# Ledger of designs, part 86: miniprotein binders against a7ua95r516to809

Target 1, 294 residues: a7ua95r516to809
Amino acid sequence: ASLSLLSISDLVPDLQFIFFWMSNAIEILYFIQQKSPAYMQTIELMDDKAGSKESLLSATISANEEAMTILEEVIMYTFQQCVYYITKTLYVVLPGLLDCNPFGTEPSSEQCRRAAGVCVCAVCVMPEAVRRVVSVFQTTSDLLQQYQVHSEIQSQMFAYLFFFTNVSLFNQLIDKGPARGWFQRSRVLQIQASVKILLDWAKGAGHNHLAQKFFAKFCSTVTILASPPQQLSQMSWKALCAEHPSLKPVQLHRILTQYQLMAELGPLPIWQPSSEDEAYIYRTVDLLESFENH
Key: E = the ipSAE of ESMFold2; O = the ipSAE of OpenDDE; V2 = 0.75 times the mean of E and O plus 0.25 times the DockQ between their complexes.

## First folded at step 6 (miniprotein)

Design ff22
Fold by ESMFold2-Fast, scan of step 6:
Structure ff22 (fold): chain B 294 residues (1-294), chain A 83 residues (1-83)
Amino acid sequence: as target 1 above (294 residues)
Amino acid sequence: DPKEVVEELLREAERLLEEARKALEEGDFERAILLAEQAIWLILRAMYEAEKYGTDPEVWEKLDEILFKALQILERAEEELKK
């Protein structure tokens, strides 16, 4: 069953067809929105003794409303289909991003400077797992550009894709991380570097603002887990909540508990929630994020 | 020697950040962003090496300080580019 999973390359012909229809529907909708007022004004200025002007005006309003409704439905349907196929592909490749080592392979460049027997080149050798994720986003960007999809729709699509990616990565790290060793500080630093490659791609593609907004929860999580014990131990619960407002109290508590275990802090002070936050931690079970809008 | 590896990565990151600062002063914001991002990559790699092989808390303090400086230069260059 899993053998039948399609790569992003395999989906391109189907996505091209869907983007083609979406782009056309958007263009027609905007044409109607732009031209309708001028046309209606022309009808309204007409001199018609038989009442044909009133009939024509009513019919035109009705026809325009019906056409716009149909076009909006086509846009919504095609948008949802694109999102479905793209996120289904992302879901398969995202765990690889949490499990790869971007520091494992040195660049093989004659111009790479070496010091103490180590390459100090600022050139990243992108892991295959990260490349698969980036390829999904790049293909999406290419298709949106190829079919000249309106900028607002492009922004909405990447907003949703970044939202989905953030939720998927956060949920996998919190839920499966302990069993897979993902909370070890060395592994967290690998995850941080892999995420940086993805975020650098988003910045280069003109989506830096969206990436900052929708990756906040996962970035906060990784930032906390990558912190040195000496530094993190000096921060109060209140300070951590203020610095990481995207995290719910139950989520922050789980992250700090895992950090304490992995860093082997032992008898060192435990971060204590306020009485108010403690109520949220122990009365709510919403640890994992939902893919549904609340 | 793992300590020397961290020190060499830190030295190269500092060099890149100084070049990023100069690019920022010269109004080359795109180059400043590129250099700051390259410095951040080396800093993350240095942090990974420091964690994997172990190092003194004072070395981690230096890594945190240089990361802060790199992020500050990056933010300033990005703000200027927006105009």
Scores: ipSAE 0.534, ipTM 0.829, lowest interface PAE 1.9, mean pLDDT 82

Design ff23
Fold by ESMFold2-Fast, scan of step 6:
Structure ff23 (fold): chain B 294 residues (1-294), chain A 83 residues (1-83)
Amino acid sequence: as target 1 above (294 residues)
Amino acid sequence: DPKEVVEELLREAERLLEEARKALEEGDFERAILLAEQAIWLILRALYEAEKYGTDPEVYEKLDEILFKALQILERAEEELKK
């Protein structure tokens, strides 16, 4: 319970320690990979009249393989620990993103233009709830930069954090959305705007392609729920599946059912699954997403 | 008046969208993306106000129309920069 109250800022000293060891293990692994061929060549050039050269080569190969295996395990362990603490912090702050109103706060009057007394600023003031989420990602980025972690490892970490965020937001929206009123279009528009702020941060941080890939499911869900009834009712089931390939048939069916109810489109389903998809919906009970990365 | 809020946001969004279209046609894809994203933000604000407080059906239809156009401009400009 006490650990769940810690902000990302409170975890920075511990995270710095873990990032320090991860970065060092990566550098040592790289050093061994770069130096091993040159050292092996040096041994090969040695005079072997006594029969010791072959033994030395074998021992060196064995030692290098063992060292690399240990370093890979250290890197994996430290990576998993960082991800664990960061995602635990994210999980606590993510529900706030679904509950905040990004349209509620006007930008500073010094920077905001008014037309007929209306603020027409094309920029938002980041809500506190969104700021808490962005702060976790920004702190992670800062730590990766501070310890000069290679770009490939940075990409893997953000891939997982975006994957986790997408699954968490999707599951919360689907599972708790009806009871929380999150399927009402005004609330969906608030969620869409909050997600846009988060995705804009990711784009600015150089992670646009990862964000597009890993947020696809949640973005598809919000896009459908924000659609006007006239536009959505013109689309066939097949067209919706083609436009939203990240959604499983059972997920799309649940989203459309909730949309029909909230938009008051009548008692009978408008969007009928294909026979193949209907069979999948009845065969598979996987409505919520798993946190296991495939 | 909430209705006036929606109408002013719509007017500003239409202005930004026209500038985004011109930037796209001139090959300034970065500016087209910036302006399209700004238009989308104002459109989302206007849709939110319209849903919460109500608006004329014609205004609602215009908001849906310009949102579609803004998303198309954004998609085209992003695809061009991807090249």
Scores: ipSAE 0.531, ipTM 0.823, lowest interface PAE 1.8, mean pLDDT 82

Design ff24
Fold by ESMFold2-Fast, scan of step 6:
Structure ff24 (fold): chain B 294 residues (1-294), chain A 83 residues (1-83)
Amino acid sequence: as target 1 above (294 residues)
Amino acid sequence: DPKEVVEELLREAERLLEEARKALEEGDFERAILLAEQAIWLILRAMYEAEKYGTDPEVREKLEEILYKALQILERAEEELKK
């Protein structure tokens, strides 16, 4: 119970320590990678009358390979530890994103223009649940920047975090959505707006490409569920599969079945799977996404 | 009045989208992106309000159409900025 009260800020001291060591290991590795070829060339060009050049070259190669192996292991370990702590925090806060109403709070009167008593301000007030998620990503970005972690490693970390977030949200929506009414269109529009706030943050942070890549499955799901019944009923199974290639046949079939129930459309033969896909649809082991792909 | 809320949000979204289109035509791609994103937020809010209180299919269709136009402007502006 006490663990449910932990926030990302409670983990910052531990994360700072891990990022410090990761950054140092990366810098040392980079130094060895950049300087080793020049030093090796220097040895190779030496005038060696006693045979010491071959011994020195061999010893240098061996020492550099050992050092690089150790540094790569340190980087891998510290990277995995950062990911572990960050995703553990994300796992606790992500379900809240599916339950919040981003349209519920109006901006301050100073920021909102009104027409006929209606607030028409385009500035959204970030819901607390969305803020908790964004704060995890922002803290991660701040730590990567504070310790000057190379941009390639920063991209790898956000790739994994976005992958984890996408899988977590998708699995929650598919598994718990029917019982919680999350497939009702009004709730889906709330989810779509909350996800937009999160994706807008990612774009502002310079991670738009990663966000588009790794959120594809969840975004496809939300897009389908937010579609008007008239529009969706005009699309064939083949057309839906083509438009949403990130969704497996079994996942698309589950989404459409739930959409049909929530929209009270009755039976819809238009969304019938192909003969080939039908066999795959009955393999429920492929319904939920795995967190192990990275 | 739920109808009035949706109509006011839609009117403001249309204003922002027209400004975004003008910015796009004038080569101000950053402004076009900003205005299109603002329009999209208001359209999503209008869709939510319309769905919450029940709305005619014609209104839903109009909201989907304006959302599509906003997304088209956003995509075009982002592609131009990328160049």
Scores: ipSAE 0.512, ipTM 0.826, lowest interface PAE 2.1, mean pLDDT 82

Design ff25
Fold by ESMFold2-Fast, scan of step 6:
Structure ff25 (fold): chain B 294 residues (1-294), chain A 83 residues (1-83)
Amino acid sequence: as target 1 above (294 residues)
Amino acid sequence: DPKEVVEELLREAERLLEEARKALEEGDFERAILLAEQAIWLILRAMYEAEKYGTDPEVREKLDEIFFKALQILERAEEELKK
């Protein structure tokens, strides 16, 4: 019973209903947009009484405008409801992605090659925690495909879900990471591997461009934390800012501070903030990301 | 032996990365991406095992080097495929 609370499957019947109505409203809206101009042109070509023709055109324009407004409201409402329920489910399962060991389970694949008793197969068994996150995205994709929702709306849905996931993971890592030991290199490597599984799913689903755009901040954070000391210690503050433009100065400074602590490095002069950025390093209010899509 | 585990993972990663480089040279960018991604997965596993059981500086340097070589091949293959 407890385990089923983490499953998106419990919401599928309700989501199917919402996706059904959203899909129908979108199709009707597009039909009106595509066919209305031709019908209005037919009215304009009529050689009947001028007053009757004007009245018919006015009535048709008014009716179409009202219908399109109602359909747009239905689409917006159903889209917002889908996003609400899907992100609520994501929020519950996302912390598990930061707290799992994707290297703990060996594949039982017949294609797995063993050397010195070790499976050297590049195919991983997806950890249950990662599988729960991927299941939310896969179920969403399946529902969008089942109800033939237009590709533009599908892209908007995944853009928002990836945005939400990025903010949630970034905030969890930065806020709770020190207390949970998530900045230790072994834990960062686990997180990087889990993120790779999630991003590989997105690529396979045709959402690579959206994933790269909306996961930039979290990916930059994990990349820096997993970087070898030899390579990271040779990069200046300016170079790190250029390589990771998604990170705010206070965020980059916090990440580098955690890196120095975990890697047992002393202060590095090359990681000194620029004069322009120095004023923003201590602005704690800018450390965590907002869920508002600005 | 944890060191043997790391060495076997590194050896397989090196094999996959060499195949990825050859695919890149031959213009098979999709195959180069696939092989580079597979190499990166094994490198991350090897890094994790090395970190968990204590790092040999020589092995750590090899893992760091191959990781960035894999990222460069992946990036180049993705750029070429995009064209």
Scores: ipSAE 0.527, ipTM 0.826, lowest interface PAE 1.8, mean pLDDT 83

Design ff26 (at its last look DockQ between E and O 0.60; V2 from the best seeds 0.00; counts 0 for: pae E 1.7 > 1.5)
Fold by ESMFold2, look of step 7:
Structure ff26 (fold): chain B 294 residues (1-294), chain A 83 residues (1-83)
Amino acid sequence: as target 1 above (294 residues)
Amino acid sequence: DPKEVVEELLREAERLLEEARKALEEGDFERAILLAEQAIWLILRAMYEAEKYGTDPEVREKLDEILFKAYQILERAEEELKK
């Protein structure tokens, strides 16, 4: 019941209102920035009589500064309100990505073979948990386009939404993963496939560069956990750090500890941190990510 | 039979990748992308089924190998399409 009340579609009227005013404020700010230099140049070229040129220039500068300040405050406030509403719905739907089976109950390849010549998305039903997350992103994208929000603001909004998604998924995997069995390799492979669907959406929507940047920590985690034991056990700590720079030493250490436990590779540590990293592998304050980082 | 399912998925993925490679050589980059994406999904499913049912390590290693090749074909086709 309460989950149905947190649907992004229920928030569309509020979001439409906020996007409308945000878009108007951005357009006016752009107009001032674009046209103000030309207007200032015409003032500077005027023949001065009784000092009107300097008075007009001063008044124009003051008006522009005041208008830009007000517009920037409106844009910041409306952006923050959009982020608040959108991330509220994301927080509810994101945990489902870690529990879903994107492969369903049909292990046969027959459906894919007979649909040759079409994309996998056309022959596969998107899992409900993934669809709920994609719906939030797609609705956001549609509203940004509908209200013609400046592309810079659209990029900043998706940068934050992907950041939020990464933090939420990473923290839940690290925090709840042992109890929920998410470190079992078969479950990691399900998570990997679910995340690929989400990343494919981001690529198709023109946000691939943002997704690659802001999902890096969670994707690195899943990549490590999905690795076959014989391949991963041959990699040194330094090699893993170099391949996965988005992971802090305490995070990498925790991931490898869980990997070794679930792969039943014995109680002795396989991966030995460098002496300089060993100072950081027990910094539990650095284990989980903060939602307040931008 | 789980082992038969994994082997069938592997065969189909390899077939799709060979067709993707041919499409790439022929300059049909849109088809190469489509075929590579279909192969990648089959490989991911095969990896899941192989892990779930505990198939031979050699099959698992082969799946990792062809997944890498599938992404190489996909990336090359996408770069060529942009040209």
Scores: ipSAE 0.527, ipTM 0.826, lowest interface PAE 1.7, mean pLDDT 82
Fold by ESMFold2-Fast, scan of step 6:
Structure ff26 (fold): chain B 294 residues (1-294), chain A 83 residues (1-83)
Amino acid sequence: as target 1 above (294 residues)
Amino acid sequence: DPKEVVEELLREAERLLEEARKALEEGDFERAILLAEQAIWLILRAMYEAEKYGTDPEVREKLDEILFKAYQILERAEEELKK
């Protein structure tokens, strides 16, 4: 690949420096939180006939509050910088995940089992496009481990990265999918397989709960699009809303309309929105997801 | 031959899923998860081949059924492993 200047490897030195700052700030904050109460008790127990004990106690409380505020700001800033660099790299590699064919390459190993000349090997050769995305997450995990960043911060970082990935993939599929043929069932199955590889990585890395939570919208979309026509046509609008609560009415309506077209189920509407949702199925401003938290 | 590919993938997926069910019954949850995940991969590949080159509706229905069963076994094994 010829995108070396935009690869995660090119950002590792900058990320190492920022993770080092973040880790140190977290450790100092943790030290103050754990040791400060004991130190304050020591001051409180001091025998002070000069009348300076109250001033020392007040000054120490103020200094500790200021120090903790500064450390929290440093942690937030370094966290945001890491997220910025990592998501900038993800932005470049994520579109490839929607265009790759994970079924296109058989394992090169001669140990792959064959039945009647057919390769029935259950070992997936990770496509280069999927590998690029996984490499970003793996490098992030490696850096968090190298600098011994607390597990809570690690979870928050992967929560945000999964959130960003979900929004990016969903928006690209909804916005560009019709023009790029991504709603064709064979393409949807390729996308489903690629996403499975990514989610399997997340599970192996100990982030299964976060992945299930933050990929819900994109996974719901792919699940619906991969559904058999006989099965999907038997489900009511209310049943689909219940199974896919992450989808807004306009999003579900757009997905089902595209599905009906691709599966050639005729021009008559199969899925009837509830009376409550009728006003919302044409709200185009709600179609695409925002990258910003409200 | 696309029909042979789908048939052989389905047979191997059925074999792996039966082994996964046995592992689940024996309390080997890690093995059940591994085998169910392997079966799911082969089923997805079979679905792709069936869609790309065409196949009989009854074969598509069998693939849908076995995929559902594979996810049921996977979920059960994962829930048991959490305990």
Scores: ipSAE 0.620, ipTM 0.863, lowest interface PAE 1.5, mean pLDDT 84
Fold by OpenDDE base, look of step 7:
Structure ff26 (fold): chain B 294 residues (1-294), chain A 83 residues (1-83)
Amino acid sequence: as target 1 above (294 residues)
Amino acid sequence: DPKEVVEELLREAERLLEEARKALEEGDFERAILLAEQAIWLILRAMYEAEKYGTDPEVREKLDEILFKAYQILERAEEELKK
């Protein structure tokens, strides 16, 4: 109940505070790293008054090391807190993405035609469920930019958020998909379209490479499920493994099994795992993705 | 009629793909990407609509073919834009 009320907007004040400190800590750390060598050289060039120089140098080194250590801890802590809050909001909104029908607003075929000059990209008519997800990412991006957070930290943040999103969506699809009918072709097509909108946003936001990398598993799953039976039934296990390297054998096997059930296909010998993979398809522990590996 | 909707979406997607191809040939890679992405959206929608009434295998095959072509144009345009 309480989690359903948590919007990213409600967290903005807290996130602003955290991002402020994170950015400042990074800036101070960078300053120390850049100035320390010059400062030490300055001390080294001072007239050696009876042992005071060495003592001052040692004290300065020690103080800088301590300061850098503390700053690194602050950066790490603030980063973790940001991720924690943002992922909580994602956790709430991501299920809506899987149930979203991006085609429900019948743009009259005429609207697509008349908008020949207007980017009728799916982004312009973003379904509310997709918009809620995008809003989390956009708010994160805006905050990172507002506080001028170092680009590497921004990349790490988005990498983790995309990772989390992929794991969450993948696990939900695999676990709940059969019960919720998400393996039905029509539903898969809705999911595919919704994810495309999200990926298009990520592309426009400059995160295309990260999105492609970290959404690969979910995208592969959706691609397989969206494939027509006539096409997919012609693909061997080996070919599918090669085309979808992000999927573990157990995952691919589960997807194909569920596809077979949904499509009411008989046993397909061509989808039989190789002798090499046969032992791995039963590793149910590897079926769902872990959040711990990042 | 769902069939008419699918046919209309298909025709529009084919038009966009042809324009995307021309844009690609003209070296307007940004436009080619945009047009291809729009075509992909229409094709995916057409596929969804086709599932509502029971997809004619011929229509399904055509949709799959044009989707593949759309992604090829998109990929090529994106590759050229990176150069």
Scores: ipSAE 0.425, ipTM 0.773, lowest interface PAE 1.2, mean pLDDT 87
ESMFold2 (binder alone), look of step 7: mean pLDDT 83; pTM 0.810

Design ff27
Fold by ESMFold2-Fast, scan of step 6:
Structure ff27 (fold): chain B 294 residues (1-294), chain A 83 residues (1-83)
Amino acid sequence: as target 1 above (294 residues)
Amino acid sequence: DPKEVVEELLREAERLLEEARKALEEGDFERAILLAEQAIWLILRAMYEAEKYGTDPEVREKLDEILLKAEQILERAEEELKK
């Protein structure tokens, strides 16, 4: 399909080139940072008999500062280019994650175990839409490992990718969810399962802490929407705000309003915002998250 | 029968979760994680079936309770393995 033309596989050669240069720039920068003090000390220990010690020290300091500035710029540029290509690919495949059914396909590689005619296979069959998203993360991980990119930069890369994914999924669910039926509880449970597959991948890749931090908003949204009416109707506005601190009052209010509609609940006094939050909700029109990293 | 589907998934999830608890007690944390994850997957499937086709509120409550227990076992096993 046309989506295959925007696959991560098509970008691998370009990404390999960019990761190669990013990795090299990082290594050179760290080498200069680690070795420069020792080299400067060596110059200090030289006899000034040649009349060049001060000139050599001054030249070395200036050269190192200029080199570090240029390397930092190269690292930032190559990092931004990697993020650009990867997130552009993610943007195309992420809507599929919200619209797939992880429970619809029985395992095809092995015969499914049945009890009383019911398939009780405990093996998750990854939907193609989820596989496309996971493949972007896996390819990124493979490239970072192949080029031995420093762990700090790897963490920053996945922090940004998870941030981007969280914002994209949250915005799509809030903005398009009503028209696409995504707020129906059965659909929310499908989304919850698909997100679990992504989070399980992140855990296996060693990024669980980053995933927990950067997916908090979308996970809170899905958790609320998947909650049983009996449980959710017992929670006050203050309790929900305390349990879901990643959600802004206007976002929580929108989510609860959609929940009331889908569950065919009338207005619940227990879900009335505090007077302070109500004033904020009335004044703000900024429901969707910004893709700017703040 | 959707009710039978939910009940069988719940029964299998309970069996896997009991095996996970035993594995955790025996110090086999990797096995406990695997079994707890399998139980959680079946619980999510049962919740989906219950919502799609309808089911008794009592069964939905049992699914919520077993999901919490499965998540607690998984978290304990992961924390022990980390040690």
Scores: ipSAE 0.539, ipTM 0.823, lowest interface PAE 1.8, mean pLDDT 82

